VH-VL binders against Protein archease. Designs and how they scored, part 11

Target 1, 141 residues: Protein archease, of Thermoplasma acidophilum (q9hkc1)
Amino acid sequence: MDSDDNRTLSYEVVDHESDIGVIVYGKTYEELFSNAVYAMADLIVDVSRLKENRKMHEVITGKTPEDIMVNLLSRVLFYLDTYYILYYRITSKYSDGELDAYFYGSEIPEGIEYRNVIKAVTYSDLAVKPEEGYAKIIFDL
Below, E stands for the ipSAE of ESMFold2; O stands for the ipSAE of OpenDDE; V2 stands for 0.75 times the mean of E and O plus 0.25 times the DockQ between their complexes.

## First folded at step 8 (VH-VL; framework fv_relatlimab)

Design t24 (from a5 with heavy chain P108G)
Fold by ESMFold2-Fast, scan of step 8:
Structure t24 (fold): chain C 141 residues (1-141), chain A 122 residues (1-122), chain B 107 residues (1-107)
Amino acid sequence: as target 1 above (141 residues)
Amino acid sequence: QVQLQQWGAGLLKPSETLSLTCAVYGGSFRGYYWNWIRQPPGKGLEWIGEISHSDSTYSNPSLKSRVTLSLDTSKNQFSLKLRSVTAADTAVYYCAREDLTIRGVYTGFDYWGQGTLVTVSS
Amino acid sequence: EIVLTQSPATLSLSPGERATLSCRASQSIYSYLAWYQQKPGQAPRLLIYDASNRATGIPARFSGSGSGTDFTLTISSLEPEDFAVYYCQQEDNWPYTFGQGTNLEIK
């Protein structure tokens, strides 16, 4: 974020030599999950250069909100790696143990530049705290 | 087992709002996309828009400013409102379901309502 | 928007004959193409999705093929109930669009 630039970004980046992290903001689980998907996607490629033309539905399960976050972001990475489709927006409904998620994104065109190659989502310093207004996620590069 | 039943006003005057409802029997909204398609007399099919259980929507840009899509899980119904109708909106209107068999594989519209003829005349 | 062009506009055949209907897209849509049958006074019925997958309950005589811009619907041996209008439809990009239709009529 730049305080002299009237940006309305939903995330902040923390960069390290071997990893990269984001802090996303939101007051609900749905907002935090949605903003985390966008943040990770935007770290991979400039999302503003993509046009949505792909969609899918999946129920993401987990024992904790932290597990659901790891599983959700890992599914996004799986679809990118396997199908070359980057899902960068979700709408969802959260209920105990389940995230009913509708994904929107696009195929990655040949010749697009990758900002970062994210290999995995980690549990390092992972936090999903809508009551505190934030989530923090660290990625392996 | 899955059935879509639709209803709404069939005769409208120019400038009025078209309102159609589609009830879903034998299934839930979760996991699917719920669509409206229309067909003017003697012409082909035109996609109007879609809504998901999470209230995500897409509408045909040619109609977007006039289209409102809504979904009511308590009644198991989804609805179309099309405002400021003209004679060009005269058509049979259909509701329909879209499913995803595999991620990246779309099923087309697998179940359709019976259709509602809407005529716009002064 | 993606334009789908169907040919021929009208196809006149007899029961027992093979029908081949074409659909051409203005740009590549991969395999995101469905086929529908419509009889007078009825809603369209899904026949084929993802270019080549037969929908539930659809007889084996219906098959689809193609990818990219050129697609074909084939009916291997026409039955009397197959004489109807056929539409192709793409799901590659919003707005979803339909072809103008092919009228399959009895000769």
Scores: ipSAE 0.774, ipTM 0.885, lowest interface PAE 1.0, mean pLDDT 90

Design t27 (from a5 with heavy chain D99G)
Fold by ESMFold2-Fast, scan of step 8:
Structure t27 (fold): chain C 141 residues (1-141), chain A 122 residues (1-122), chain B 107 residues (1-107)
Amino acid sequence: as target 1 above (141 residues)
Amino acid sequence: QVQLQQWGAGLLKPSETLSLTCAVYGGSFRGYYWNWIRQPPGKGLEWIGEISHSDSTYSNPSLKSRVTLSLDTSKNQFSLKLRSVTAADTAVYYCAREGLTIRGVYTPFDYWGQGTLVTVSS
Amino acid sequence: EIVLTQSPATLSLSPGERATLSCRASQSIYSYLAWYQQKPGQAPRLLIYDASNRATGIPARFSGSGSGTDFTLTISSLEPEDFAVYYCQQEDNWPYTFGQGTNLEIK
């Protein structure tokens, strides 16, 4: 139950010009990146029906935190589309234009319902602002 | 040329805390998972737990939450604490590295420490 | 917890012979299986990962095969240094688990 309450409080869904978006909350870059990965995954399937059994590592780079956010979430979509593995949790260290990210997730179970088919992460209205406690991301359906 | 060197207390009494450290030479913590595995005398291998460079951990549920894993990047070391030990915890303890495969799934343990015998007796 | 069962418990073979070691999983683990060699007084050594990929520096006489629940380690022509215990290990699910081991005894 405590973990279910935390999930509900970690992001909000926002409608944007025929697309779907999220606002996630956190006080650090690492928290915002982690919460964005979870929010996107939860928009795709009901994450509460998954159990972690896959892990990987990748260093995500970008010129800005916004670039890193797009690249990070795009990598999650790549692994889902290519290997049928949904990574829905990360732990990370952010420094000097690099996100050293450790991913946790699972293979998509047979019979799970898709909530949304997310085709791409967009730069539209994108914000990553730990000093203001939030990030905002819009997805192309 | 990656090398893992480990050390810690060899003889413990029941109820004490086992503390072991593993130092990594010739490599980086980044990109890998760092594991502890044990082997009771004359028996097989048992996985204890893992820690990442970002401090994410998993531990074997059979150890009943007695495990604490930590990682110190400034010293290039990672450590195991196992509290409330009993005679059943007598084993050779190994630290080991776990890496990445081509599918984005981690490989098993490719480098191991030399092992540390821990004996728990009254 | 995924249980791995190795067979036979003990093999006694001569140098030059072929060794075949089996590992069976209690449920499908895809190809997330590794093989290790352990010599007396030493840490285990990785031989095979992802069921069939030979680790760096491992001689070509070692090969792995299988998927799902049934896996095999083959040593095509035994050498005296192959005397050891062999363990399989799964990485499909936490906790990671090992088989009980096969003791390969070379005369």
Scores: ipSAE 0.736, ipTM 0.872, lowest interface PAE 1.1, mean pLDDT 89

Design t28
Fold by ESMFold2-Fast, scan of step 8:
Structure t28 (fold): chain C 141 residues (1-141), chain A 123 residues (1-123), chain B 107 residues (1-107)
Amino acid sequence: as target 1 above (141 residues)
Amino acid sequence: QVQLQQWGAGLLKPSETLSLTCAVYGGSFRGYYWNWIRQPPGKGLEWIGEISHSDSTYSNPSLKSRVTLSLDTSKNQFSLKLRSVTAADTAVYYCAREDLTYRGSLYTPFDYWGQGTLVTVSS
Amino acid sequence: EIVLTQSPATLSLSPGERATLSCRASQSIYSYLAWYQQKPGQAPRLLIYDASNRATGIPARFSGSGSGTDFTLTISSLEPEDFAVYYCQQEDNWPYTFGQGTNLEIK
């Protein structure tokens, strides 16, 4: 029964010229990955207007936590762009080189307003630092 | 070759806590959702809730906060606790696996079921 | 919650006959519907998923069709072991819900 509503309070938007960035907070890799997914989704649409009705499982791999972050958020963008499904919540188990992730989201309702059109996740100034309590991600608009 | 074996509870009195355990043989928890479903005598099926390897849970709102789901990866078991039982909770309880591979990421059926456990709540 | 209505409640047929069972959803669920068979004293058995796909090990006489709100399970030629209760189930939204069942009985 763990609520994910508290994750809406775990990010800040950073202006970055024609790009948009986000700082998310958390004490574990799992928290930072989860909060980054939510933050990116909330930058795309108002997530509070969505109702979860889709789920999936995927193992995200990468050589570094930064690679896993890029790959994770890129998978979310892939499902949005390809299937019009926005996954905005995950629960996961992190181990060396792998994120075992369970995704929750919804089909994008007809007529919903888009806040931003995010084209890609970048490596620019990318940081994933649970020991310092934060991750920073910059997106191409 | 994948098998679900369940046990627990049986006879309960009103206000007690129902406790059921399901053991998974021939498979792992990773990549699946693990569910509880019940069937009152002579009636249809009712979904209770789900849990994943990452401890994500969803429960049927009709059961309110009475449901607790847990998963023990070291024993390959997952469990249901239902608090404050009444006669309306008398049912056969089933555990079931939800396989995400059938349609990929968008649809998941219940492909393996436990044998069922009859729980009777009576004074 | 999404309500599934099955009809008929009871269907009385003889071996060799064709059975047609219906399931209607209170709102569109796309193709996210499964069918299960349940015999007395046993757990349900998955027959059909995603409206029309036959589960592993299920005989070819079982078929499913439909999309949106109207779904059908067909058994082309009944065998004695097919007399059972059949349930439909949706996974389009939480909470997952089942129909009330159709009892397929021998005449």
Scores: ipSAE 0.481, ipTM 0.814, lowest interface PAE 2.4, mean pLDDT 88

Design t8 (from a5 with heavy chain I102K R103Y V105L)
Fold by ESMFold2-Fast, scan of step 8:
Structure t8 (fold): chain C 141 residues (1-141), chain A 122 residues (1-122), chain B 107 residues (1-107)
Amino acid sequence: as target 1 above (141 residues)
Amino acid sequence: QVQLQQWGAGLLKPSETLSLTCAVYGGSFRGYYWNWIRQPPGKGLEWIGEISHSDSTYSNPSLKSRVTLSLDTSKNQFSLKLRSVTAADTAVYYCAREDLTKYGLYTPFDYWGQGTLVTVSS
Amino acid sequence: EIVLTQSPATLSLSPGERATLSCRASQSIYSYLAWYQQKPGQAPRLLIYDASNRATGIPARFSGSGSGTDFTLTISSLEPEDFAVYYCQQEDNWPYTFGQGTNLEIK
């Protein structure tokens, strides 16, 4: 059914000079990573126009939660650029140094409007702070 | 050597809940989806649903309101509950694995349980 | 829901002959199609994934081809153990769906 799967989470777009940034909210690492993937995808296209039909799995590693965030979002950009598949939802399990992530997304439909072309995830003002309930990520356009 | 072994209730009455379990030997849940697929006598295959190690699920819309999928990592088992059964739910039920790494972008059902016949008397 | 239609419903051949089985999708599924073999009383066995790639341990006489809406499974020279029901299956979209099957039987 179309009413069973509602995406209610919103992100806050923040002004960052010539770049674009988002603040996402969550109480766990898993929630922050999931919400960051959705926010970045929604900056690229209107995710509400997509229907999930692709899935994959990767273990994302990093020395810090910030490294894992950069690596995670960079993998999403890689699949978009290489395979024309945008993964916009994840479910995951976080443990020290690893994010065991299952990705969901779709091929980008021909004729869809691109909102932004995101070139890279940056370390500028990057924060991943579940104890404070937020993550902040800035993208290079 | 990966093996899927399944068990559960065989004979049910209409309105009861079907409960089936599949044990995974020689492998872990991570990197895979774990599925239930059924086959009514003399008919083809029908996909029921999938669950991941991160507890993400999809279920067939025709069955969605009645299906509950779960994983128990401590026992290396995953389970199907199907509520409010009718005679139309009579089938052989299979558990099956999808590999998300071995087959590139494709995820075929590469290992299957032996099957469990479930009969719902009308 | 994507509908897969297999033809013929029944194919009667002799050992040594070539078998050609068809699967047609109601919409384009790219190459997100697998083929399975099922013998009486057994679970299905994966033969082909991504339309044309043989699964591990599957004999070279089995091959798959096609993309979009039109797919074919070919068995180049039938062995006695090949007489079984064959199913195609798509993973392009949820819910995943199977064809109704082709019964390959001995003449």
Scores: ipSAE 0.746, ipTM 0.878, lowest interface PAE 1.1, mean pLDDT 91

Design t9 (from a5 with heavy chain I102Y)
Fold by ESMFold2-Fast, scan of step 8:
Structure t9 (fold): chain C 141 residues (1-141), chain A 122 residues (1-122), chain B 107 residues (1-107)
Amino acid sequence: as target 1 above (141 residues)
Amino acid sequence: QVQLQQWGAGLLKPSETLSLTCAVYGGSFRGYYWNWIRQPPGKGLEWIGEISHSDSTYSNPSLKSRVTLSLDTSKNQFSLKLRSVTAADTAVYYCAREDLTYRGVYTPFDYWGQGTLVTVSS
Amino acid sequence: EIVLTQSPATLSLSPGERATLSCRASQSIYSYLAWYQQKPGQAPRLLIYDASNRATGIPARFSGSGSGTDFTLTISSLEPEDFAVYYCQQEDNWPYTFGQGTNLEIK
């Protein structure tokens, strides 16, 4: 019942033979990270069918914004694969080397259809460019 | 070592806005959720809402959007505003910390403020 | 909204006896349940979280068990300071909710 509902966000899908990618838009690092989490989650299942009932906190570290993006999205995949919880919304504070992230999501309901099985986040053609208003991420299927 | 201290107006008239503040000593806002919980005299506990260091909030729908939560990292304080109070809002109000960082296990409400009695009376 | 029902409402026992307090959820909450102790004039104190984990500084005589819908708080041998009101609380879904409380009183 939070007013901060991200299911209205949109993203652009980039298809490849064994890969799938996403372009997300935002003017800040925090917006790009948040929109990438949502986009990846929405590629996995229809997030509009989920209701938030899980939360957690984690500090994501990396040498570059690109490293932080890979590490952030990899943590989301880890929680899905290990605990069957999909975190599809974050709020965060970014400073060089650290993303202080607060995650919101839900357990995967029985009988929900998976759109894609994402195995890994890649560095292929990875871009995190708030000055240009976008980030681009490619996933291994 | 971690201590929560709270203050605010204790006597209100119907229709006024309740304003309470909770100060955090000996700890950081980062990594936790910061909650308000109330207890009417002689009754049980009711969760009001939460706020994170990144300003994400959830509030109890039963309070009909009368709740505003805010967090001031420069003062190590977080606050509750509850507008349009009635006699039903008479309660002891508590602030409390929630810890989710320890191995992903939920550790709800591990530290509490001392409580503030709020009486709404004409 | 998840409803938590505690039983009994009042439990009258003597020091040295075993106390068992129950909390039942209106739907499965897995293990996302905590127990609190509240003494008159004081804020609640966390005893147990994630159904069975003791909070820091809580004596070994306190234990929690259960999963899904049925949960129990056990005090193996009551000390005089244990007579208080006990609340269960769920973190499975917003809004977070508490049981009505069990008053543990001296017989």
Scores: ipSAE 0.750, ipTM 0.875, lowest interface PAE 1.0, mean pLDDT 90

## First folded at step 9 (VH-VL; framework fv_relatlimab)

Design b1 (from a5 with heavy chain S54T P108G; at its last look DockQ between E and O 0.62; V2 from the best seeds 0.00; counts 0 for: pae E 4.2 > 2)
Fold by OpenDDE, look of step 9:
Structure b1 (fold): chain C 141 residues (1-141), chain A 122 residues (1-122), chain B 107 residues (1-107)
Amino acid sequence: as target 1 above (141 residues)
Amino acid sequence: QVQLQQWGAGLLKPSETLSLTCAVYGGSFRGYYWNWIRQPPGKGLEWIGEISHTDSTYSNPSLKSRVTLSLDTSKNQFSLKLRSVTAADTAVYYCAREDLTIRGVYTGFDYWGQGTLVTVSS
Amino acid sequence: EIVLTQSPATLSLSPGERATLSCRASQSIYSYLAWYQQKPGQAPRLLIYDASNRATGIPARFSGSGSGTDFTLTISSLEPEDFAVYYCQQEDNWPYTFGQGTNLEIK
């Protein structure tokens, strides 16, 4: 990791029926997307125990910022399931219906306990509101 | 096909700043990392650093305090600055591309610039 | 940093012979290992990526194998143009590092 990117990320966990959600904070779409990726990953495993040694690129598209959020986080889950790599950090540029994102993460080492098994990202109570400084995402367990 | 062309001053005095630029032809910055690697005469290769289209950078800790990487999308170029050079910085410097479009694997540096010899001498 | 150690330092062979080059990592790097060929006055050329995949345009006589800490580049039957310096390189962690190289010279 680059020492210049030493940001402390925080999120709130919210209960939603039998599912789990997060509220993340940020003033830009990029911040919200980044913090959401971190939050979801941290719900899965303690990301502080991971080393950042994997990277990949993908352009995430959607009609709305909420669509982008769902697609983005769904991609993270896809790579976890397919390649056994958990991406928990992104850098990105957001424009009209498009998120140019670079993903950073790692394999999950043996001995690290899974906190949650997330099946899907949902649209339930989904909100992406940089003007209000937050995003809310509910995950299907 | 993709082609990298690089240029910059090849002769420097100690304490000066090395400045090299690499132009990318036939491809986009998106989906790749753009790297600098150097090779002292008769020696092996040393990775300097990388930059992405989002301006995210990583540099070799051995050089980090002196290295600045930048990317200019308007010119389709990326650049290296190395401050406070000494004779130890004499090397052929290469720009190179890392492909991130093949997901799930490390793909190495698939395209390289032609190299620029930079000599630091009093 | 991860140290890659190549062996032998120099390999002297004749055209038509089989070449076997070794690269050992100081710690496990999974399959995140690439091989390069470099000729005098030229930039390195990517031969193998992800330990065993030939890069585009690389002849079938080049093959890579290994995982974890031990990797091998094999040239099944040397051609005159194959005599050069070969480097391995890892991308398991920053900083990315290269081996010190194996010089494949003509006997």
Scores: ipSAE 0.823, ipTM 0.925, lowest interface PAE 0.6, mean pLDDT 95
Fold by ESMFold2, look of step 9:
Structure b1 (fold): chain C 141 residues (1-141), chain A 122 residues (1-122), chain B 107 residues (1-107)
Amino acid sequence: as target 1 above (141 residues)
Amino acid sequence: QVQLQQWGAGLLKPSETLSLTCAVYGGSFRGYYWNWIRQPPGKGLEWIGEISHTDSTYSNPSLKSRVTLSLDTSKNQFSLKLRSVTAADTAVYYCAREDLTIRGVYTGFDYWGQGTLVTVSS
Amino acid sequence: EIVLTQSPATLSLSPGERATLSCRASQSIYSYLAWYQQKPGQAPRLLIYDASNRATGIPARFSGSGSGTDFTLTISSLEPEDFAVYYCQQEDNWPYTFGQGTNLEIK
C-alpha cells in the first residue's frame, strides 16, 4: 500500500538556462490559470506553510489567453512586491478577452524561506492550450 | 443603491431542509461576496457562509456538512440550503453583501436582507 | 476559530453621555474588525469597518479604534436613537465570528 502509481503532479518544473518554468495541466482556461497561479506561488515559497486569509478581486484583460496569463501572473507578483501578500489560489470565470478572478492568499510570514525570487513572467515558449490539456510558462529569476 | 429581499418557508419539521433565497436589486454580483448569517431568538449572530459568482464558497465548519450555497446570475439571486434541521436551527436568517471592490479594505457586511424567521418544531 | 468577547454585557447611560464599548479577540485579527448596531426587529446596521472607518451615512459621534486584539467603539455624545445592541465582528479568517453583544440601555 506504500506505492501509488496513479499519483498526479499539479505542475512540472522545466529547466530553461538561467530561468525556471512550469507545465500545468487542465481542461479549461479557468483550470490552467488557477494551476499556473498555484505553481508560480509554490516556486516562490512552500505554499503548504501559508494560511488562506486574504482575498481580493480583479478583472484581468488581454487580447489572447497568453496575454491574460502574463497579466494575471504579473498581478500576483505586483501584490507580493508591493504589499507582501502572496495570492496562490484563484476562482474565476473566463470569457473572450477577460478573466474575472477572485484571489486567495496570505501575507508572507516573517521567517519563511524563499525557494526562488521570480523577477518577471516571460513570453518565452508561452502556451495556454486547454484543448491539449496544458499550459507552459517560463519565469525570469 | 442596493437592496436585498429574501424569502423561504418559515416553519419546518425536524430533519427537513431549510431553503432560503435572496434577490439582489440595484447592483451586480461582480466584486462582492454574498453571505448568510443567522440569529437565534434573543441571542447573537452566527455566520453561515459565503459565495461569489465564480462559485467560490466558504462555510462555517460547525455547519459545513449540512450547508449548500448556490447562486443564479440570470435571476440575480443566491440561496441557502441547510439539511437535517433541528430545533437548534431556529433563528432569524439574514442575507448580506460584502464589498471587495474597494482596494485593500475589508468592509464588513454593508447591505442586509430584511430577515426571515425560521422555526423548527420540536 | 476566533472568539470575540465584548464588554460590558450591559451599559446603562443617559443621553449626552459618552459610551465606550470594548471588543477583545482571542488572537490578532489585525484591523479586520467591524461594528454593527441592531434594534429590535431589524437587521444589523454597519457602523465601522476596518477597525476605524465609518460606514456611509454614519454620524461622526461614532468612532472606532484599536488593532491586534483590543478594539473600542466610542459614541461621543449619546442621542436617544443610539440605545441598541452593538456587535463586533471579525473578517480576518473563516469562520467569520461575532461578539456576543453589548446592550446599551437608557439609565
Scores: ipSAE 0.312, ipTM 0.781, lowest interface PAE 4.2, mean pLDDT 89
ESMFold2 (binder alone), look of step 9: mean pLDDT 91; pTM 0.943

Design b2 (from t21 with heavy chain S54T; at its last look DockQ between E and O 0.62; V2 from the best seeds 0.00; counts 0 for: pae E 4.9 > 2)
Fold by OpenDDE, look of step 9:
Structure b2 (fold): chain C 141 residues (1-141), chain A 122 residues (1-122), chain B 107 residues (1-107)
Amino acid sequence: as target 1 above (141 residues)
Amino acid sequence: QVQLQQWGAGLLKPSETLSLTCAVYGGSFRGYYWNWIRQPPGKGLEWIGEISHTDSTYSNPSLKSRVTLSLDTSKNQFSLKLRSVTAADTAVYYCAREDLKTTVTYTPFDYWGQGTLVTVSS
Amino acid sequence: EIVLTQSPATLSLSPGERATLSCRASQSIYSYLAWYQQKPGQAPRLLIYDASNRATGIPARFSGSGSGTDFTLTISSLEPEDFAVYYCQQEDNWPYTFGQGTNLEIK
């Protein structure tokens, strides 16, 4: 974990037809994006079993916060599928439809069991609402 | 071309706080980690810590309790504070840039400051 | 922390000769290994990153190889300006660490 952030994150799992979703909580866009990354990663594997040793930077863009959320989480999946690195923590600055994000994560060690295989991030019931203090994301299994 | 220029007090007494600043010219803070590295006279290199544009930091566990890293985007500068110095902290201190644009592969310290000798003496 | 051990401590060679420098990691670091050159009174200069990629502006006579725990920096034909101290450095995990250095001196 980051030397300045030892916070534990909580999320709620929701069922959606044959898919799976999460509700995360936060008062800012940055907090919601961060918690969403954590929640998705934790759906894939128990992130508490991972040791942070990889970092990456990307600027995520979108017309709406919902677009940014989908793009952000899709990038996490991309890196998992392509490089076998799971990023489960981000720090970021959000402004003008742009998310400047630093990603942190690790490879998945041998012996760690996958909880879910997430194929895609969807727009189904997607909501990013810091004014209401939550975001909801549905994943395609 | 990116250029790093650093400055700070070069002579300290034991228990004082080391304070160094590095100014970045010709580039943005985004997409990079900004690092501090030190080198005692006649010895090798020791990584101190890094900071990102989002103020996320990692520090060497050997120094973590005494190190504070900061970044000032308005001045295009980042800084190192090292508290409670002793003679063991005498070294040339360097700021350096780490490039993350290669994603999963890193271009490590590609640009360096000129170095600042800090001597701790009673 | 990951310990990098460089060998030899000192290498004495003449211009035109081939130099081979070794760096061994205490555990596998994949390809997250860099090489630096440092001359007296100067900051280190990045030579190689990701084990085998030359940094911008680095002459072709410098090459890096290796993966896992064993890495090598090779200078195919030494130039007078190549005599300096060389460090390897890993970025596989925090804290980032350097080797103790190899001093390449004129014979």
Scores: ipSAE 0.823, ipTM 0.924, lowest interface PAE 0.6, mean pLDDT 95
Fold by ESMFold2, look of step 9:
Structure b2 (fold): chain C 141 residues (1-141), chain A 122 residues (1-122), chain B 107 residues (1-107)
Amino acid sequence: as target 1 above (141 residues)
Amino acid sequence: QVQLQQWGAGLLKPSETLSLTCAVYGGSFRGYYWNWIRQPPGKGLEWIGEISHTDSTYSNPSLKSRVTLSLDTSKNQFSLKLRSVTAADTAVYYCAREDLKTTVTYTPFDYWGQGTLVTVSS
Amino acid sequence: EIVLTQSPATLSLSPGERATLSCRASQSIYSYLAWYQQKPGQAPRLLIYDASNRATGIPARFSGSGSGTDFTLTISSLEPEDFAVYYCQQEDNWPYTFGQGTNLEIK
């Protein structure tokens, strides 16, 4: 019943000193990237209070899945910081050092309370392991 | 430079499934949404739905239970199926491209197919 | 869903005159509005997006303005090829919706 750790879009919060992180679950790279985007966004604001009326497309490149994860999540933070748009859901295809992704999100309403202010995505303890069913990401606050 | 060419059966009986295909020339599927819009004779335009090559879809709630959108990247084609048609589904059907130019703005429906008249008889 | 109401339903003018077409939204759509031209037997053609930006290849005589709920398409000096039906379309949220059209006809 009240177990969400085995579902897509499920995540666990991991405390790391004065920072915060997540463990996300998934059996494919696409699932892990999607769940990581959602988890980071939900750490920033209550995503259930956002509409889904903004969309974009980007190709995220990197030499490893971990590089792609950092670059992906860093792009989400960039749009939040620059345009006040929080992308919290993606659909994507992963191959050959790239993630071809469509992003979905919303403008941040004025007056919504931030849960956390995330400054950066880090390489600390970073892991993207679909063969083991999880990814782990630590954020700087 | 981009061209959309569409085809499909133009005469249907009630309860049949409308099936239309749109081929894309001179461009990639990446970075776009692929849409269907219809126009009953002498009437305005109604958005049916959209699909991306990553199989993300949105459909008009008024039609969602009857609509299936699909995309075949190997043929550079996307398709509409509308189940259980009635005379009310008689319209010119258009395929169209939605361009995602920027993350804060986009140009909906910058290229259109030529249109296909679909008539549902009694 | 967001309803767009265009006025007038029909506008009769001569070449060289100025045309002003209106579109009103049932709620604020900020600047998320597009304009299309449609000639008989043809698909619509994108003219304006994001309320005021001309699409590639659209002549400067076409301009769009407005924000919130009230939007205007202006054709500064009508050419014979400009007589057609014009539709507005909101870009703010699904389902995307169109106005009912304004028929710009030659007097």
Scores: ipSAE 0.252, ipTM 0.759, lowest interface PAE 4.9, mean pLDDT 88
ESMFold2 (binder alone), look of step 9: mean pLDDT 90; pTM 0.931

